# VH-VL binders against COMM domain-containing protein 3 (commd3): the designs that were tried, part 15

Target 1, 195 residues: COMM domain-containing protein 3 (commd3), of Dictyostelium discoideum (Social amoeba) (q54qk4)
Amino acid sequence: MNLSEDVLKGIETLSDEKLINDSVFKHIIDTCFLVILKKKTESDLFDNKAVSSVDTIALKQTFSAFIVFILESMKINYDQSSISDLLEEHKLSSSRIDFISNYFKEYRVAIRKHLSVTNFHFPHIIDVNWRLDLFMKSNAVEKLNTPVYLINLTTEQEENVKGKVQFAATLDQLQDLVFKLRDAQKQIERSSIKS
Below, E stands for the ipSAE of ESMFold2; O stands for the ipSAE of OpenDDE; V2 stands for 0.75 times the mean of E and O plus 0.25 times the DockQ between their complexes.

## First folded at step 10 (VH-VL; framework fv_olinvacimab)

Design Y03 (from X01 with light chain S29D R95H; at its last look DockQ between E and O 0.15; V2 from the best seeds 0.00; counts 0 for: pae E 3.8 > 2, placed apart)
Fold by OpenDDE, look of step 10:
Structure Y03 (fold): chain C 195 residues (1-195), chain A 118 residues (1-118), chain B 107 residues (1-107)
Amino acid sequence: as target 1 above (195 residues)
Amino acid sequence: QMQLVQSGAEVKKPGASVKLSCKASGYTFTTYYMHWVRQAPGQRLEWMGEINPSKGRTNYNEKFKSRVTITVDKSASTAYMELSSLRSEDTAVYYCARWSFDYAFDIWGQGTLVTVSS
Amino acid sequence: NFMLTQPPSVSVSPGKTARITCRGDNIGDKSVHWYQQRPGQAPVLVMYYDSDRPSGIPERFSGSNSGNTATLTISGVEAGDEADYYCQVWDYSSHYVFGTGTKVTVL
């Protein structure tokens, strides 16, 4: 299974028992599956006192990463052993692997069916806006008191259903993003030529 | 045809041990978890434990954890459940059941009656 | 410990609809499976993941799950539907949990 480094890092974060205690871990996993099944929303992730001790950005990143992991696993019908192996490779404890494995076991069919009948896909970016904030203090920013670009992405999940994704980036981070996007663009172009 | 065939009825005395077998056929034995579920007369189904036949990993109901051992013989496609320190309350029909990724407990054995009496 | 509670019995006339409930705290967040058990026989899966029917199970069997209650509905009940029915879920603390069971009697 081809997962991005960021996703894998997010998964690996689940192995950090100091950052993500057992209560938080369980909550994240449970919430991820239920969100995919549309039984809960992302906001429900924060409706647990246990998560208050975790950095919000870290929590969101971990949550998002694991969502992608679940979806990709379901898409390719990843077998239970392979799931376990991947998680083991990323240093999750046997206990946590078992926990996740059980959720996959219990929700696999439901999720796959849900995905087959619903348009569950990443939203399309339909608009981009940005502004410069000269004095933004955020835990997500590596450098203090550096100018930060606030990026707003308007997305479309379904017809006439718009969403927004907002993130902050330093100039360096933005440059890195641009570079990666250009690379992606080139790859798409190459793929289109081969098809 | 996929099926689970269990060993025959057992009569045991209190304090004894019983080992039941469940032979799988018609499917890849190591691909599915094997479970043991019991049912006392007139009572509900009660989960006892599971095993991953491929890895040998087991999980048990805490109620039975100290007395139950689930094992497999992959070469024989057979799962085993041993229950020790038998009590009269252990009198029940014991089922093996396969957990399917697609259908929950979709295949059950025919059940094995274990009678514990003095 | 997570518990599933079912009515002990449901009586229904032939051709009518039987509804078997399974109650549990936030059971709607769980996948519920249903098993039919006729006297002297092993359980048979009749519904899985809330509302999916195994092959061979008539369409008159349906399932739903929301809030604190899952329901197995049997429309057009036949004499052959007389059996004990068990709901089942997985719980982290309790592992695999079966309901108390419901005896469906066809009058």
Scores: ipSAE 0.188, ipTM 0.695, lowest interface PAE 1.8, mean pLDDT 89
Fold by ESMFold2, look of step 10:
Structure Y03 (fold): chain C 195 residues (1-195), chain A 118 residues (1-118), chain B 107 residues (1-107)
Amino acid sequence: as target 1 above (195 residues)
Amino acid sequence: QMQLVQSGAEVKKPGASVKLSCKASGYTFTTYYMHWVRQAPGQRLEWMGEINPSKGRTNYNEKFKSRVTITVDKSASTAYMELSSLRSEDTAVYYCARWSFDYAFDIWGQGTLVTVSS
Amino acid sequence: NFMLTQPPSVSVSPGKTARITCRGDNIGDKSVHWYQQRPGQAPVLVMYYDSDRPSGIPERFSGSNSGNTATLTISGVEAGDEADYYCQVWDYSSHYVFGTGTKVTVL
């Protein structure tokens, strides 16, 4: 596991039972797991009367550190022994280690499903089709023709897994899109040359 | 090829102790909790306790806590379970099993029969 | 105090479908794992996290879990499926809880 010194310090703060009592501790752990699952937001951390006794900077640092800990544990497939050992090394009590371990038992599969969706490879554009259309909203003469380009992007996520992205754009919108894509290409080229 | 290989059957008198072994191979022994589960004849599976093989931390079922001791030898990739003050009711097959967050109890030993009788 | 109750037995003809239930209070809020135990053998994991199948278990094994009931379903039952089946959950207060077991007989 590769955790920064700041992340490890934030995790060790969870061991300070005078600063973070059991009620606050349980709220932090619960909120971390549920934020990852998109069932709560980061504002839910502070919407609790019990946390008002804790310095807000320390609370934010601890919350952020524990989220990183969860995500890294999932990334490298840590199991209960490895998680427990790391938390013990950073001075957490047996009861707090057990509480955290129970949350991993409860939520690990749900979190992995979320991460699998977000870790999916970006679709690659393999073909572009377009045509010019005239837009007319009325059988009366209230509206005149408006040129619109209908754009179809054919994408490939994995070999033989093709997708389609369809949208409409005016000439101005299409030109803006092309400009932004060319600018992004130049940024990528500069980063690659530096490496 | 992950497996757990347990020690052989035991016959004991009431009041004696038994120490069973469970040798792991094919995976990193210290990264998964090891558990002991027993099954009396015709009965359901019953969880006895667990150990963190890296640090030796244990948790026991309250029913057995006064009589059971789970230990490990990390260099031999082997877990042990000792049950003391044996009674006739302790006649059972004793299994070791690995817990994985991803796959639950995915690896079981073959079981060790312990018979307690005079 | 978390309890898991299974029917003691299920009889099924070859090629038919066996449904093994596991009842517990709000079990749908828990992850349910299933083990097959043939006579004289150790348990073998056949389903985990309600409906996920381990490698080597045929696709005719499936699982579901909602409300107060989890179900292991074996379609196209074969003689080799004759065994005891146990459900299992983890619970904060009761730890690792196994069901009462169901003997599946293939007639």
Scores: ipSAE 0.371, ipTM 0.715, lowest interface PAE 3.8, mean pLDDT 84
ESMFold2 (binder alone), look of step 10: mean pLDDT 95; pTM 0.958

Design Y04 (from X01 with light chain S29D S93D; at its last look DockQ between E and O 0.26; V2 from the best seeds 0.00; counts 0 for: pae O 3.2 > 2)
Fold by ESMFold2, look of step 10:
Structure Y04 (fold): chain C 195 residues (1-195), chain A 118 residues (1-118), chain B 107 residues (1-107)
Amino acid sequence: as target 1 above (195 residues)
Amino acid sequence: QMQLVQSGAEVKKPGASVKLSCKASGYTFTTYYMHWVRQAPGQRLEWMGEINPSKGRTNYNEKFKSRVTITVDKSASTAYMELSSLRSEDTAVYYCARWSFDYAFDIWGQGTLVTVSS
Amino acid sequence: NFMLTQPPSVSVSPGKTARITCRGDNIGDKSVHWYQQRPGQAPVLVMYYDSDRPSGIPERFSGSNSGNTATLTISGVEAGDEADYYCQVWDYDSRYVFGTGTKVTVL
């Protein structure tokens, strides 16, 4: 997982039981998950008497860092052991790691569904390269030609943030892909008619 | 293919202990918690405990906490469950199962019958 | 502790619909998972997070959860659906809780 140093420091603040007691800790975790689901807002973080006695800057930094942690763990599909190991590496106690794990058990699938519908943007395809390869089987007496299309998609999530998707497909596989993409485009157009 | 393969059936006397194994294949063993669940004849499934196979940290059902020990061998992708001070009420089929945040208990071992008889 | 109660049995004719209930206090606030267990076999996940179907489970399996009742519904029941069915939740205090089980019999 690629987390900035500021995010990691914010996560480590959750291990400081003198600054962040258990009541405050539970409130931070609950609010982080519910803000991602749009069931709470950032201002709800401060609507708790126990939290009002905690350094506001540290509270805000920890809250923001943990939201980033949740979202990045979703992006790379980390599961319980990987998440637990990372939190232990940053000095969280077993009880706090278990509490966080229980929130993932409760909310992970709901967050995935919410992100896929509400705020998810696929990388834009900005270029496509392809070529047809003919293979001759040189390790056999019999010769054969099996056409395969090698496809390279260049994507862009944000300006200057680029990626590549590479795959191979037979003609039949490409035709099936094109058919499914056309059908999906029609379904998106139908959904957009009601605005 | 993702699979959990358990050790064979056991017959034990009251007061003995048993150690069962569960070998994982087809997925990254250290990414998912491993669990043990038992089922007495004709009864419901009963959760016994879990382990983080990467770090070895465990959590146990309070009912079994004094008698159960769950361990792993990471290099063999194998989890173990040891139950001590056996009594006839411990006669059951014991399952290992993987928990995934996304898919719940999505992979189960075939089960191991433990019979405790005097 | 959190308890999940299921009817002991449900009888259904081939081609008809079986409904398997799972009752718990405010179970609608929890995510419910369902397992099928054939005689002598390990449980198999057939529904998770109330209504999501794992790959390989036919569309005639569906699930719902609200109030105090979660329900697994099997439409177009086949002889091969004859099995025990268990609901399961995670609970903060009781941890992994399984239901009492329901034997589905196809007449």
Scores: ipSAE 0.673, ipTM 0.862, lowest interface PAE 1.5, mean pLDDT 85
Fold by OpenDDE, look of step 10:
Structure Y04 (fold): chain C 195 residues (1-195), chain A 118 residues (1-118), chain B 107 residues (1-107)
Amino acid sequence: as target 1 above (195 residues)
Amino acid sequence: QMQLVQSGAEVKKPGASVKLSCKASGYTFTTYYMHWVRQAPGQRLEWMGEINPSKGRTNYNEKFKSRVTITVDKSASTAYMELSSLRSEDTAVYYCARWSFDYAFDIWGQGTLVTVSS
Amino acid sequence: NFMLTQPPSVSVSPGKTARITCRGDNIGDKSVHWYQQRPGQAPVLVMYYDSDRPSGIPERFSGSNSGNTATLTISGVEAGDEADYYCQVWDYDSRYVFGTGTKVTVL
């Protein structure tokens, strides 16, 4: 499974028992699955006192990363062994792997079924806003007082249903993103020529 | 046809141990978790534990953790459950059951009656 | 410990509809599976992931799950439907949890 480095880093964050204690861990995992199943919303992630001790950005990044992991895993019908191996590779404890594994066992069919529904599609980006801000060092940030770009993507999932995707990126990260987007653009252009 | 075939009925004394077997056929044994579930007479189903046959990883009900051991013989496609320090309350029908990724506990053994009596 | 509570018994006349409830705290957030157990037999899966029917299970069997209650509905009940029915969920602390069971009697 080809996951971005950022996603993998987010998954690895789940291995940090100091940053993410067991209560927070369970809450994140539970919320991710339920959000995918549309039983909860992303806002519910913050509706737990336990998460108050966690940096909000780190929490969101971890949440988003794990959502992607679940969705990609379900998309390719990743088997339990492969899921466990990946999580082990990213230093999750046996206990946490077991926890996640059981959630996959429990919700695999439901999620796959849900993904097959026409309403579960990637949102279209319809607008982009950004600003420069100073970010204090957190577990999610490498440098203290490093300038960070705050990016807001406005998305459209359905007619008249707008969403927002927010993330922070350093200049280097942003440059990497731009590079990848340009590469993607080139690939699309190539594909269009062949068709 | 996918099936689980369990060993025969057991009669044991209190304090003894019993080891039950569950032979799988008709599917890839190592691909699915194997579980043990018991049912005392007139009582509800009670989960005892599970094993990943491929990795040998086990999880147990805390109630039985100190007394139960689940193992597998991959070459024989057979799962085992050993329960030690038997008590009269352990009298029950014991089932092995496969956990399917698609169908929860979709295949069950026929059950094995274990009677614990003095 | 997570608990699932079912009515001990449900009586229904042939051709009528039986509804078996399974109650648990926020059970709607969980996937519920249902098993039928006839006397002297092993359990048989009759519903999985709230509302999906295994192959071979009649369409007259349906399932729902919301809030604190999951329900197995058997329409057009037949004599052969007389059995014990168990709901089942997974919980991290309790692991695999079965309901208390409901005896369905066809009158």
Scores: ipSAE 0.210, ipTM 0.699, lowest interface PAE 1.8, mean pLDDT 89
ESMFold2 (binder alone), look of step 10: mean pLDDT 95; pTM 0.958
ESMFold2, look of step 11: ipSAE 0.591; ipTM 0.822
ESMFold2 (binder alone), look of step 11: mean pLDDT 95; pTM 0.961
OpenDDE, look of step 11: ipSAE 0.031; ipTM 0.652

Design Y05 (from X01 with light chain S29D S94K R95D; at its last look DockQ between E and O 0.21; V2 from the best seeds 0.00; counts 0 for: pae O 2.6 > 2, placed apart)
Fold by OpenDDE, look of step 10:
Structure Y05 (fold): chain C 195 residues (1-195), chain A 118 residues (1-118), chain B 107 residues (1-107)
Amino acid sequence: as target 1 above (195 residues)
Amino acid sequence: QMQLVQSGAEVKKPGASVKLSCKASGYTFTTYYMHWVRQAPGQRLEWMGEINPSKGRTNYNEKFKSRVTITVDKSASTAYMELSSLRSEDTAVYYCARWSFDYAFDIWGQGTLVTVSS
Amino acid sequence: NFMLTQPPSVSVSPGKTARITCRGDNIGDKSVHWYQQRPGQAPVLVMYYDSDRPSGIPERFSGSNSGNTATLTISGVEAGDEADYYCQVWDYSKDYVFGTGTKVTVL
C-alpha cells in the first residue's frame, strides 16, 4: 500500500504514548471508524475531554492520516496481517496494533460496503474561488501578518450534493500547491497517453 | 467444506488441566483468527481468547488470562486451548470458532464438554 | 464493563413476527452479530454487521441497529426457529461480548 509520507507520519504519531495516551488513542481510533461509517462527525473528535491535552493540529493531522489509512486499507482489501505489519513498521505497540486490528475486523465489511456507495467517493471539484486577505492571523499560516489567499473549493459528491473545502495559503504555499498540481496534471496526461 | 472438528469430551478433577484441540479444514488455517468460546450449562456464551495462527499472537479475556493458553500447530491446522487450575465452574461446553473478515464467527466447532467434578 | 442485555424469552405463534432486542450503551455505534443456537447444537451465525444475512439464512430474518438497541426480527416464524439467540459485539474492554441470550419459543 502506497501511503504518503504525511499519512505515515500521522500514523506514527499514534505510537507516541506521551502525546497520545491510551484514552486519546482509543478515542481517535473509535472516532475514525465511526466517522467513516457516518455514525459520528469530525467534530465528535473534540467532544472527549481526554483530547484537551493534545495539540489540536496534531490531533487533526493524526485523525486525518488514520482516516486515509483506513480508507485505503479498505479500498484494496488489505488483510489483517498486512495491516499489522504496517502498523508495526511504524512503531505502534502490540497492544495498540491489536486494538486497531479488532476495529478492522469488526468494521471491515461495513466500511467496504459504505465505500461502494457514491457518498464515500472523493468529491469532484466543480468550482474554485479565491480572495486575498491582508494580515490574516491563522494557526495554519507560518508567518504572521502576511497576505493570505483564501481558497474556496466547491465540490460535488453526488448529484445535488455540494460541499465546500476552504483553506488559507500564503503566496509561497499557493505556489507550491500550484506546482504540485501541475505535476499531478502531467502525470495524468502521461497516464492517459499510455492507456 | 469448511469445518472445525474438536476433540472429545473431558472429565477432570479440580486443580487439573485440560487441553482441547480444534482441527480446521476446508480453508486456509493461517488466514483467520481462531477463537475459543465456552458456555456453561444454561448460561450465555463467553469469549475466552483468540489467536492469530499466522503470527501466534494471542489475546485473552482477562477473566481467564492467568489460566488459559491458546496455541496452534500450523502444520496440522489445529488450534489448542489449555485451561489450568480447573474449577467446578469451568464445567461447560467449549467451542472453537473462526473469525471471518466477512462473517464474524461464521464457523464453529461442534463443542467439547468439559466436566470438572471431585 | 460493556454489557449486552437481551430479554430472557420471546414467545411467538407460528407465522407471526418475533423481535429480539439487544440493548447496550451506544450499541448503534458498534457492529452487531447474531447467532442462533438450537438445543444441544453449536451456535450458527444468522446475522452479521447489523443487517447482513449469511448465505442460507432465510430472508425472513432481518436485523437493525440504532441508538442503544439492536434488533433481530424473524418474520413468519416457523417451528424450526425455536432456539436461543445471542447478539454479539466487540468492545475494547472485553474484546468480544455476547448478549445474555433470548429463548424464542414457538407456540
Scores: ipSAE 0.034, ipTM 0.647, lowest interface PAE 2.6, mean pLDDT 88
Fold by ESMFold2, look of step 10:
Structure Y05 (fold): chain C 195 residues (1-195), chain A 118 residues (1-118), chain B 107 residues (1-107)
Amino acid sequence: as target 1 above (195 residues)
Amino acid sequence: QMQLVQSGAEVKKPGASVKLSCKASGYTFTTYYMHWVRQAPGQRLEWMGEINPSKGRTNYNEKFKSRVTITVDKSASTAYMELSSLRSEDTAVYYCARWSFDYAFDIWGQGTLVTVSS
Amino acid sequence: NFMLTQPPSVSVSPGKTARITCRGDNIGDKSVHWYQQRPGQAPVLVMYYDSDRPSGIPERFSGSNSGNTATLTISGVEAGDEADYYCQVWDYSKDYVFGTGTKVTVL
């Protein structure tokens, strides 16, 4: 398993029972698995009264590290002994290792199915809407009195699973974007012919 | 081909001990927990215990905890189960089985009959 | 103390459907696995995580789990389906728990 030192340190934080008591620990594990399954969000991590006693940076680092751990263990097909040994090496107690193992027993197959679907499909654009606006008072990223286009892309990853991407661009920025997309298209065509 | 091959049938008297073996092949022995499950004649399957074959950590069914010992020999890819202070109700077929997070008890040994009689 | 109860037997005519139930309190909240055991042989996994079928198990085997009942369904029953069938869960407060078993007879 190729985990960075930062990820391993975040996992080892789960062994610090003074910083992360059992209630917080169980909440972190539950939230990690359910966020991967799209049944919870990162904001649910902070929706626990005991979490306010934990340093927010440490909490986020541990949460992110454990998500990476779950995903990497799926990629390399780690099972209970390999997972248990790694967690024990990073000082987790037998009870915490067993708790994590229970979540793998419950959710491993559901996560693998979810990852298979999302790994093979990128969102694609199914609709484009745009309008021209004037940003007379805008001076942040745009030139004063320069007309801009507000562009809405409707995307679809799966049947009836839609998304939306919105951005603003000047005419010059749109022309540059179109040029870059055409250049990228030609590079893809050359790569396809070569392979 | 993933396979678990168990030692042969045993006949024991009450009060004796028995030690059964389970040799794994076709998969990485130290990646999966190994389990022992028994089945008395005409009865359901009954879980006895498990071992992490890499580190040797065990968990036992409380019913058997005082009498069962599960061990491994990693170099031989072999798990063992020893049951002491045998009673007539310990007459059963004893199975080893691998637990996988992905596939539950997906690989079973052929079973070993242990008969306890006076 | 979690318990899984199955009917002792089910009789089915060839080509018909066998339904094998496994009852437990809130079993719908657990992943249920199913094993087939022919006489004198070790159990063989035939369904896992309620409704997933192992490689080599025919599509006529299916499973469901909700409420207090999990069900293994064998459609188009064949003589080779005669066996004992066991459900199984892992429970956080209990060990690995097997059902009482169901003998399927094909007449």
Scores: ipSAE 0.591, ipTM 0.839, lowest interface PAE 2.0, mean pLDDT 85
ESMFold2 (binder alone), look of step 10: mean pLDDT 93; pTM 0.947

Design Y06 (from X01 with heavy chain Y33W, light chain S29D S94K R95D; at its last look DockQ between E and O 0.35; V2 from the best seeds 0.00; counts 0 for: pae E 11.3 > 2)
Fold by OpenDDE, look of step 10:
Structure Y06 (fold): chain C 195 residues (1-195), chain A 118 residues (1-118), chain B 107 residues (1-107)
Amino acid sequence: as target 1 above (195 residues)
Amino acid sequence: QMQLVQSGAEVKKPGASVKLSCKASGYTFTTYWMHWVRQAPGQRLEWMGEINPSKGRTNYNEKFKSRVTITVDKSASTAYMELSSLRSEDTAVYYCARWSFDYAFDIWGQGTLVTVSS
Amino acid sequence: NFMLTQPPSVSVSPGKTARITCRGDNIGDKSVHWYQQRPGQAPVLVMYYDSDRPSGIPERFSGSNSGNTATLTISGVEAGDEADYYCQVWDYSKDYVFGTGTKVTVL
């Protein structure tokens, strides 16, 4: 599985039992699966008193990372051993791995079915907002007191149905993103010329 | 064809140990967790434990944790289950079974009868 | 302890419909799998994730799960359907849990 370093770091954050206690951990995992299944929303992530002790940005990053992990896992039909191995490599405890595995056991087929139906409806980015913030070093952050860009993408899936994608990026990460986006743009332009 | 082939029937005395084998074929052995499930005569299926063949990680039913050891030989695509301190109540057919995320316990061994008698 | 309770036996005439229930607290929130076990044989998966049918299993077999009860339904029962049937779920406390089993007898 080819996951970005940031996603992997987010997953690794789930291994930090001090930062993310068992209650918070279970809540994150549960919420991720249910959000994918459209049973909950991202706002529900914060609808738990236990998460109040967790840095909001860290929580969001971890949440987002795990969502990506689930979706990618479903996309490639990742097997249990591989999932377990990946999580183990990122230092999750056996208990937490088992917990996650259980959710895959419970929801894998349902999620795949859901994705098969919805895969043709990607949200469109309709607005982009960003701000610069200082980030303290955590398991999810590479450098102490490194400036971090907080990016907020507003998306639209259906008429009047807006969503948000939030992520943090260092300058280097942002530059990489910009580069990739520019590359994509060039490819689109090339394709348009050929058509 | 995907299949699990188990070792033959065993007769043991109380207090002894038994080690059963389960050889997998027809699929990638390390991809799926291997489980052991037993069934006493006229009783329901009882889960004993599981192993990730890739790294050897195991989980056990608490009931058997102190007496059961599950291992694998990746080179032979074979899983093993050793049960120690056998009791008459351990008389049962023991199955190995593969767990699939998509299909639950979709492949089962033929079972191995273990008889514990004085 | 999470338990799955099944009726000990279900008798059905050939061509009729057999319904095998599996009861558990909030079992509807869990994925239920079903296994068929003929005498002297290993279990065979006949239903997974409540209602999905494995390849090779006849359409006569269907499954549902809601509330506190999961049900395996066998329509047009045949002599070959005579077997023990087990429901199964995963529970955090007990790991993999099997039902008490139901003996289906074809009269």
Scores: ipSAE 0.288, ipTM 0.700, lowest interface PAE 1.9, mean pLDDT 89
Fold by ESMFold2, look of step 10:
Structure Y06 (fold): chain C 195 residues (1-195), chain A 118 residues (1-118), chain B 107 residues (1-107)
Amino acid sequence: as target 1 above (195 residues)
Amino acid sequence: QMQLVQSGAEVKKPGASVKLSCKASGYTFTTYWMHWVRQAPGQRLEWMGEINPSKGRTNYNEKFKSRVTITVDKSASTAYMELSSLRSEDTAVYYCARWSFDYAFDIWGQGTLVTVSS
Amino acid sequence: NFMLTQPPSVSVSPGKTARITCRGDNIGDKSVHWYQQRPGQAPVLVMYYDSDRPSGIPERFSGSNSGNTATLTISGVEAGDEADYYCQVWDYSKDYVFGTGTKVTVL
C-alpha cells in the first residue's frame, strides 16, 4: 500500500496509549467510518468529552490519516490479514488491531456501495481556502510549532447541493492527498454518466 | 455447489464435552471466516464464535469463552467446535455458517442437535 | 452488548403486506441483515445491508433501516412466506447479535 510518511505517522499515533486511551481510540475509529458513510461529520469528532484531553491538531491529523487509510484499503480491496499485518508493523496492539478489523468487517461493503453510488454525482471542488498555521500546545503534543496546513474545500455534488470539507495536514500529507485526489478524479470521470 | 455438512446428533451427560464438525465443499475454505451459532428450543439464534481458517485467529462470545474452542483442519476443509462442561441449558441445534463480506451469513450447515440429559 | 427486539408474531392474510420490525438503540447506524427460518431447517439469508436482496429472493421482499428501527417488508404475502424471521447486526464487542425472532403466520 502507498501511504505517505505523515499518514503512517498519524496511524502510529493510534498506538500511543498515553495520548490516545481506549475511549478516545474507539471514538476516533467509529467517527472515521461513519463520516465516510455521511452518517456523521468531522464536528462529531470533537463533540465528546473523552477527546478533550487530546490536542486538536494531533486529533485532526490522526483522524485525517485514518480516513486515508480506510479509503486506500477499500481501493485495493485489502483483506483482513493484510490490514492486521500493516497495523502490527506500525505498533498497534492486538486488541486495537482487532477493533479496527471488526469495523472493516461491519462496514466494508456499505462503504464500497456508498462510494460506488456517489461516483454517479461525484462532488466537484469549486473553491479551496488554506492557511499555514502553527499550534503551540506545549503540554499536549511533544512536537511544538509543528507546521500544519488548515484546508477548507468547498464542494458541489449537484447544482444546489454544496458541502465543505475541512481538515489539517502536514506538507507530506497534503502532497499525498493531492496525488490520491487526482487519481480518484480520473477514476470518477471514467465511471461517471453524462447528465 | 457450495455446501457445509455437519456431524450427526449427539446425546451427552451433564459435565461432558462435545466436539462437532463442519465440512466445507465447493469453495476455498481458507478465504472465509467460519462461525458457530446455536439455537435452543424456542429461543433466538445465538452467536458463539468465529475462526479465520487461514491464520487460526478466533473470537468468542464472552458468554461461552471459557467453554468453547473452535479449530480447523485445513487439509480436510473442516471446522470444529468443542463445548465443555455441558449443562442441560446447552441442549440446542448448533449451526456452522460462513461469513461473506458481500452477503453476510450466506451459507449455513444443516445443524447438529446436541441433547444434554438432565 | 445491545439488544435487538422483534415482535414475537405477526399474522397476515394472503396477498397483504407483512411488516417485521427490529428495534435497537441507534440501529440505523448499523448494517442490518435478515434471515428466514422454516421449522427444522437452517436459516436462509433474505436481506442484507438493510435493503439489498440476495439472488433468488423475490422483489416483494424489501428492507429499511433508520433511527431505532429496521423493518423487513413482505408485500403480496404467500403461504410459503410462513416462517420465523430474524434480524442480525454486528456489535462493537465483536458479537454477532440476532434479534428475538418473529413468527409470521399466513391465514
Scores: ipSAE 0.006, ipTM 0.526, lowest interface PAE 11.3, mean pLDDT 81
ESMFold2 (binder alone), look of step 10: mean pLDDT 93; pTM 0.947

